# VH-VL binders against A disintegrin and metalloproteinase with thrombospondin motifs 9 (ADAMTS9): the designs that were tried, part 5

Target 1, 201 residues: A disintegrin and metalloproteinase with thrombospondin motifs 9 (ADAMTS9), of Homo sapiens (Human) (q9p2n4r1735to1935)
Amino acid sequence: LPQNCKEVKRLKGASEDGEYFLMIRGKLLKIFCAGMHSDHPKEYVTLVHGDSENFSEVYGHRLHNPTECPYNGSRRDDCQCRKDYTAAGFSSFQKIRIDLTSMQIITTDLQFARTSEGHPVPFATAGDCYSAAKCPQGRFSINLYGTGLSLTESARWISQGNYAVSDIKKSPDGTRVVGKCGGYCGKCTPSSGTGLEVRVL

## First folded at step 23 (VH-VL)

Design i4 (from f15 with heavy chain E99H, light chain Y91W)
Fold by ESMFold2, fold request of step 26:
Structure i4 (fold): chain C 201 residues (1-201), chain A 120 residues (1-120), chain B 107 residues (1-107)
Amino acid sequence: as target 1 above (201 residues)
Amino acid sequence: EVQLVQSGAEVKKPGATVKISCKVSGYTFTDYYMHWVQQAPGKGLEWMGWVDPYSGYTDYAEKFQGRVTITADTSTDTAYMELSSLRSEDTAVYYCARHGYEWSDAFDSWGQGTTVTVSS
Amino acid sequence: DIQMTQSPSSLSASVGDRVTITCKASQDISNWLNWYQQKPGKAPKLLIYEASNLQSGVPSRFSGSGSGTDFTFTISSLQPEDIATYYCQQWSRYPYTFGGGTKVEIK
């Protein structure tokens, strides 16, 4: 079986974008091949649980009084807030790009993402400028279940910002991660720069 | 266009206080954080602290805590940096610099700098 | 505090030479690093943000790369107007810290 989308072109004579089975690290993996009419097709993983469980958010509200954490940290859109954080955005993902040489998710490839509000937000990223009282509101969600991939133990998040807080919960099998991240202002992103390391499950 | 105009050079004696202004124009003052950066003669850049002009919230680098006060006056669109108990090592150029609430925290606009000389 | 070690502290090169400046962070800062140019008597000017993105209006001979702890700034073909001191600056967390600077001169 082919080990990347370029080999799919060579071995199968295929020139159409679509789902193909590839042999990755000795295991079968379904990969969406994009750009198959070119010499440099790109590999994507279709997210079985789709947009509702795979999204990234930078929350747009900022407290008038940044020293508070009202509602015990619960989000209320009727808060005493400004809705003017210019970095705010919400992106959801149908597919994510993977670099099969490094086995890293390329979080900044938004080819198969939808940005429904504000600015595009990379995969696995969240933030806000809500509060200096360690009261994060930005959320991200990752659900790799059914894709044949899981995050490795090296997949960790790093926070940026003053009073930045990240609350990251990773399932034991590495297929599900949820996070709340924020500060005054603050965000979290995977610590390996531009991607998340995965393994074939 | 965006401009940050600082007050003029100051000569001070040790133990005195200096207050530098940074008046902005060409943008909404409360939409950007204002930072202050010190550059001693022949030395590099050192971050002093910042203010959120909207809320008045501020934070300072440890080196300057207790001696620096950074404020914003939204009625005049002017930020201030006040440094007390001046010493000879405070002789430097002081810059105000703004950055927005964008994804990248970059100082995209700077004041022209204010030279403060502390001499006995 | 995150320490930024910038090297070299100074360099001399000829017009047209490739110039490379390095910054090393004391801990992982992802790609949260900017590069500034400061000409004598002037305020710093942002050249590169987020490690590798050119600021609007900056000539394409300037570039940046790196992530994590090791970062590189390059001038592909040095011009006379590029005589300046260059600084890296991390923005991973407060206090924001700068590298010690690299003074670039024409020899």
Scores: ipSAE 0.225, ipTM 0.711, lowest interface PAE 4.8, mean pLDDT 89
Fold by OpenDDE, fold request of step 26:
Structure i4 (fold): chain C 201 residues (1-201), chain A 120 residues (1-120), chain B 107 residues (1-107)
Amino acid sequence: as target 1 above (201 residues)
Amino acid sequence: EVQLVQSGAEVKKPGATVKISCKVSGYTFTDYYMHWVQQAPGKGLEWMGWVDPYSGYTDYAEKFQGRVTITADTSTDTAYMELSSLRSEDTAVYYCARHGYEWSDAFDSWGQGTTVTVSS
Amino acid sequence: DIQMTQSPSSLSASVGDRVTITCKASQDISNWLNWYQQKPGKAPKLLIYEASNLQSGVPSRFSGSGSGTDFTFTISSLQPEDIATYYCQQWSRYPYTFGGGTKVEIK
C-alpha cells in the first residue's frame, strides 16, 4: 500500500486529486492528495467537522482602556472598544496539510482554508490586542475526530507578545483542542521547536 | 522614509533628571509602539520599556521601574523618555525604536541614540 | 524573564570566513527571535526576524536558523563592512530581552 501521495501515483497510476487510502505508521488512513498532476503532490487530512470546529481567529477589537477586562472576560461586540486591530482575521479549515515524514501539521498551509474576514490566520493559532489585563479573546479550535489522528503530548503552544496569555484545553485523546489567546498585543501558536505533531490512533 | 530623530547629548549630575525626545516622521506615529533601549559604554542592549502612542499605555522593565517615564505626544509625533534620580550607572546611550502591532514585527527602525553622561 | 545566552562574546575572523553565532534561550521561544547588527557608534539594525527571515535590503550572506531554545546566526562570507556587534533578541515573553552580544572583528 502507498505511504504517500507520490507513491499513489507510482503504484496506482493516479493523477487526479482526491481521497486515497495510505498506510501511515501501520494503519490505513484516508488522505487527500493534492497536486497529483505534478511531481510534488501534497498530503492533506480532511477534517470531518470542517469549518465549524476547525478555525483560527485573531480578534480585532481593542478596549479603550487596556487595563481592564470587562464582562468577566467574555467577548462583547458592543464593548467600549475600537475595531482597528490590523492583524485581525478569521480562518476556517476543511483540510489541513500534514507532513507524513515528520508527522507534523503544516499550520501555515492555507490551501483548503477559508478566510471569512480580515487576514488569514494559521491553523491552531489565535491572538488579539484586546487588553493588557490577561483577557484573551482570540480563539482557535481543532477537531481531528474521525481522521484517525490525534495530537501528541509534545504538542504545545507558545504565547507571544505583551502580556500574552493563553487558555488551552486539550481532550484526553488529543483529538480536540480549544484555545483562547491574546494580549496587548499577543498570540499563541504551536511551538516551531517541536511542531504540531500528530500520531495515528 | 521612516526616521526617528533623538535629542542631543546630555550631561547631568547625580540625582538629576534627564528627558530625551524621539521625533518620528515618514509613518503614522500611532501605528507603532515606541520602545526605549539602554546601552552602557562597552555593554549590550537592555530593554527599558515602551509606550503605545495610540492609547498612551506604558510599561517598563523592572530595573527602571519607579525612575523611568515614557510618554508620547501625538500632536508632535514625539516620544519621550525621562529618567530620574540619575546615577553614574545610568551613563549610557539611549535609543528609541519602533515596533509594530502585527505578528511579523521587530525593532525595524531606530533613533540615532542619545548619550547621557552622569558625573559629579 | 527569559535569559538569552549568546556565544561567543567576541570573535576574530578573516575576510571570506564563515562566521557563526549562537543564541540559547532559557525556555522555548518558538521562532520569536530577532538578530540585530550594531556597527561602532551606530544604532542597531534589524537583520533577521522570526529566527530565519531576512529583513528587506539585508545582504543574503546573512542568515538565521533554529527554533525552540537554540538559534544560530551565520555570515556565510565575512566582509570588512560586517565589523560590528551582533545581538539576538527574544520577543516571545514580556519583557523583551537581548543576548549579551557578539563582537565580530577582522584579523
Scores: ipSAE 0.861, ipTM 0.931, lowest interface PAE 0.6, mean pLDDT 95
Fold by OpenDDE, look of step 23:
Structure i4 (fold): chain C 201 residues (1-201), chain A 120 residues (1-120), chain B 107 residues (1-107)
Amino acid sequence: as target 1 above (201 residues)
Amino acid sequence: EVQLVQSGAEVKKPGATVKISCKVSGYTFTDYYMHWVQQAPGKGLEWMGWVDPYSGYTDYAEKFQGRVTITADTSTDTAYMELSSLRSEDTAVYYCARHGYEWSDAFDSWGQGTTVTVSS
Amino acid sequence: DIQMTQSPSSLSASVGDRVTITCKASQDISNWLNWYQQKPGKAPKLLIYEASNLQSGVPSRFSGSGSGTDFTFTISSLQPEDIATYYCQQWSRYPYTFGGGTKVEIK
């Protein structure tokens, strides 16, 4: 059985993009092979829950008074804010790229992402410039349920920026992760050193 | 062209106060944080603090807390760094440097530096 | 605070030599690391941002690599105008901190 999309081409003579079953770490997984007409096809995982539960957001509103965390930290778009944060954006994901050699999600690959607002935001990433008072408003959501994959214990996020804060919650089985991140300005991303590592369930 | 132009060299006595200016041009003053960095003779760079010219929000390194005041005047596009209770150890070159708040920002523009000499 | 350990503190090399400087962070800073060049009597200049991105206008002989805690700055072919002190700087966690610097001289 093929272990990557390139092997699919070699073994089956396939040239069409689509879903294929690959043997990954001893289990059969459904992988979307993109660029099958090229010499360097890429592997993607189709997210069963799609855009609704797989998204990344950089919140664009900034409090006029950065020392506050109004509304008990709850998001209010009608806040006393400036709304000109140029890095703001919202991206949702139907597929995510995976490096099957390292078993890491390539968060910066946005080929199958939809940016509905502002600038594209990498997978598993969130941020804002909302406040300096530990009041994160940026959000990200990961749902790998049904893919046969889960995040490993080594998967972790790194904060960046002034007074960057993050509140990240992972389900016990590692298939679900939600996070709130922000600062003045601040964000959270998976560590490039560790990567967003996944395992086969 | 982005320019950060600092005030001239200062010579002060111990216990005195020095105030250095950093006038910017070539970009919107309030779109970038302004930082100050100290460099003692023959030594490395040490971060002192910063100001958000838009909000006026400031924060300082612990080492300088209580002695340093950083301000921004948006009417003149000028940032200031005031250091009080000067000591001989404060003899250094001081730099202003802008830093954006987007994904790939860094200290991409610096003032030419201001030499402060503290001697009795 | 995040401690940045830079090595070596100084080095001397010949024109055309490959020069390598390392920077180690006390904790994982992902790729939130910048490299600056400071020539004698001048202000620092940004060369590399986010560990490996070359700042606009900077010669291609300069490069950076690494992630996590270990980072490397490289001059592929040292030129006379490269005489300077180089600094790494993390911008992952507040407060931002600099390495101790590496003074590069030509033999």
Scores: ipSAE 0.824, ipTM 0.909, lowest interface PAE 0.6, mean pLDDT 95
Fold by ESMFold2, fold request of step 26:
Structure i4 (fold): chain C 201 residues (1-201), chain A 120 residues (1-120), chain B 107 residues (1-107)
Amino acid sequence: as target 1 above (201 residues)
Amino acid sequence: EVQLVQSGAEVKKPGATVKISCKVSGYTFTDYYMHWVQQAPGKGLEWMGWVDPYSGYTDYAEKFQGRVTITADTSTDTAYMELSSLRSEDTAVYYCARHGYEWSDAFDSWGQGTTVTVSS
Amino acid sequence: DIQMTQSPSSLSASVGDRVTITCKASQDISNWLNWYQQKPGKAPKLLIYEASNLQSGVPSRFSGSGSGTDFTFTISSLQPEDIATYYCQQWSRYPYTFGGGTKVEIK
């Protein structure tokens, strides 16, 4: 069995984008091959739970009084807020790109993402400019269940920004991660050193 | 067109205070953070601190803490940097710069610079 | 504070040469690094943001790469107007810090 989309093209004579079974680290994995008509096809994983459980958000509201954390940190549409954080965005994902050499998710590839509001937001990324009182509102969600992949324990997030805070929760099996991230202003993203490493289940 | 226009050159004695203005136009002043950067003669760039013009919140680099005050006046769309207890080592060009992209903290617009000379 | 070590401190090259400048961070800064050009007597100008993204209006001969701690800035074909000092700058966390600069001259 082929080990990447380039081998699928060369060894099987395939030229259509689509789902193919590959042999990855000794195990079968279903991979969507894109760009098969070119010399450099790319590998994607189709997310079984789709857009509703795989998304990234930079929250667009900024408190008028940044020293507060109102509503015990709960989000409210009627907050005393400016609705003007220009970096705001919401992206959801049907597929994510994977580097099969390093077993890393490439979070910045948005080919199979839909940005429904504002700016595109990379996979596994969240932020806001809501409050200086460590009151994060930006959210991301990862659900890899059914893909044959899980995140390894080396997957780490780093924060950027003034008063930046992150609250990252991983499931024990590595298939679910949810995060709240923010600051004044602040964001979180996977570490560039360890990246967002996965393994085949 | 985005413009950041700084006040003119200053000559000061040791122990004095300097206050440099940075008047903005071509964008909404309260939407962007304003930073200040020092460049001593023949040396590189050194970040001094910043202000959020909307809230008045500031942070300063440790080197300047206690001597620098950065403020914003939203009625005139003008940022200020005040440096007290001047020393000869404070002789430098001072820049205001706004951070650029809403997602990236890049200095995409700079003032023309203000030369401050501290001499006896 | 995050230290940025930039090399070389100066270089001299011919028109048309490929020029490479490196910047090393004292800790992981993801891709949160910018490159600036400063011509004599002028304010710095942003060329590259987020390590590799070309600022609007900047010629395509300029490029950047890298992540984590090691970053590279390249001029693919040096032009006479590229005589300047180039600075990297991290924005992972305050205080934002700059590299020491690289003075580029034409032979």
Scores: ipSAE 0.076, ipTM 0.633, lowest interface PAE 6.5, mean pLDDT 88

Design i4 (from f15 with heavy chain E99H, light chain Y91W)
Fold by ESMFold2, fold request of step 26:
Structure i4 (fold): chain C 201 residues (1-201), chain A 120 residues (1-120), chain B 107 residues (1-107)
Amino acid sequence: as target 1 above (201 residues)
Amino acid sequence: EVQLVQSGAEVKKPGATVKISCKVSGYTFTDYYMHWVQQAPGKGLEWMGWVDPYSGYTDYAEKFQGRVTITADTSTDTAYMELSSLRSEDTAVYYCARHGYEWSDAFDSWGQGTTVTVSS
Amino acid sequence: DIQMTQSPSSLSASVGDRVTITCKASQDISNWLNWYQQKPGKAPKLLIYEASNLQSGVPSRFSGSGSGTDFTFTISSLQPEDIATYYCQQWSRYPYTFGGGTKVEIK
């Protein structure tokens, strides 16, 4: 059984993008092969729970008074805010790219993402420029349930920025992660060197 | 075109105060943070602090804390850096630099620099 | 504060040579590092952001790589107009500290 999309081309004579079963770490995994008409096809995982549960956001509102955390940190559309953070964006994901050699999610590949607001935002990232009072509004969500993959314990996030804060919660089985991240301005991304490593379930 | 234009060179005596202006054009002043960077003769770049022109919020490097004041005047689209109790080692070129608003916190636009000479 | 150790402090190379400059951070800064070029008497100019992305208008002979604590800046084929001092800068946390600089000269 093929172990990557290039082998699918060679061993099965396939020339179309689509879902194929690959043998990964001794287990069958369904992988979407993209770019199959080229010399360098890419491997993606289709997210069973889709874009409603897999998204990344940089929140666009900034408080007029940055020393507050109004509504006990709850988001409200009618806040005393300006909607002018130019880095703002919202991306949702149907598929995510995986490097099958390192078993890491490549968060910056947005080929199967839809950006519905502002700038594209990488998978597993969030941020804002809302408040200096450590009141994060930017959100991301990851749901790998049903994909045959989970994140390993080595998956970590780091924060960047002034007054940056992150509140990131992983499920015990590594299939669900939610995060709230922000600052004045601030963001969170998967850490360098330990990235978003996954394992086959 | 984004432009940051600084005030001219100054010669000061020890113990005096200098105030350098940085007038901006080509963008909305209140949308971007403004940083100040010191470069002593023959030395590298050293970050001094920043201001959010919208709120007036500031932070300073510990080395300059208590002597530096960074402000913004939104009526003139001008940032200021004021350094008090000047010493000979404050002789340097001072730059204002705009903090880009993309995902990267790069200083994507710089003023031309203002030379301050402290001599007695 | 995050300390940035840049090396070498100076170098001299011939036109066409490959030039490599390194920066090492005192802690993990992910890819939150920029490279600037400063020509004599001029303000610094942004060349590379996020460790490896070329700023608009920057020639492709410039490149950057690295993540975590170790970063490399490369000029693939040195040109006469590349005579300058080059600085790295981390932007993981304030203060956004700079490396000590690398002066590049032509032999």
Scores: ipSAE 0.099, ipTM 0.659, lowest interface PAE 6.0, mean pLDDT 89
Fold by OpenDDE, fold request of step 26:
Structure i4 (fold): chain C 201 residues (1-201), chain A 120 residues (1-120), chain B 107 residues (1-107)
Amino acid sequence: as target 1 above (201 residues)
Amino acid sequence: EVQLVQSGAEVKKPGATVKISCKVSGYTFTDYYMHWVQQAPGKGLEWMGWVDPYSGYTDYAEKFQGRVTITADTSTDTAYMELSSLRSEDTAVYYCARHGYEWSDAFDSWGQGTTVTVSS
Amino acid sequence: DIQMTQSPSSLSASVGDRVTITCKASQDISNWLNWYQQKPGKAPKLLIYEASNLQSGVPSRFSGSGSGTDFTFTISSLQPEDIATYYCQQWSRYPYTFGGGTKVEIK
């Protein structure tokens, strides 16, 4: 059984992009193979819940007074703020790229992402420039349920930037992660040291 | 053209206070943060602190905490750095430098520097 | 604080030589690293931002690479006008910190 999309080409004579069953870490997993006409096809995981629960956001408002966290940290459009953070954006994901060698999600691959607002935001990433008072507004959501994959215990996020803070919650089974991140300006991203590592369930 | 023009050289006694100005032009003063950097003679660059001209928010390096005050006057597009209780080791060139708040920003514009000499 | 260890402290090379400077961060700073050139008696000048992006107007012989903790600055072909001290600088967290600098001279 093929272990990657390149092997699918070799063993199956396949040349069309699509879903294939690969043997990954001893189990059959459905993987979307893209670029099958090329010599370097890429592996993607189709997210069952798609855009609804797989998204990344950089919030675009900045408080006039960055020493405060008004409204108990809730966002509102009529805030005493500037709406000028150009890095702001919202991206949702139908598929995510996976490196089957390292078993890490390639968060910067946006081939099957849709940016509905502003600038594209990598997977599992969030940020803002809202406040210096621990008042994060950026959000990200990961839902791997139904994919046969889950995040490992080693998967962790780092807060980066000025006065960066993050509140990240992972489900016990590692299939669900939600995060709120921000600063003045700050973001959270998967650690470069460990990457966003997944395991086969 | 973006320009940051600093005030002239200063000579001070130990224990005195110096206040350096940095007047900007060629861009909207409040769209960028203003930082100050110290460089002692023959030494490297050392970050001192910054101000957001829009909000007035500031933060300082621990080394200068309690002695440095950075301010911004939006009516004159001028940033200031005040350093009190001067010591001989404060003898240095001081630079103002603007820095954006985007993820790819840097100190893309610098003042020409202000030499401060502290001697008895 | 994040310490930036820059090496070498000084180097001398011939015109046309490839020059390499390294900078190591004590913590993961992703790609939030800049490189500056400072000529004698002048203010620093931005050359590279975000580890590998060439600042507008800067000659293509200058380049940068790296991410996380290890970074490299390169002059592909050293020119006489490149005599200066070069600094790396992280802006991942306050306080911002600079490397110790590398003085580049021509033989």
Scores: ipSAE 0.616, ipTM 0.842, lowest interface PAE 0.8, mean pLDDT 95

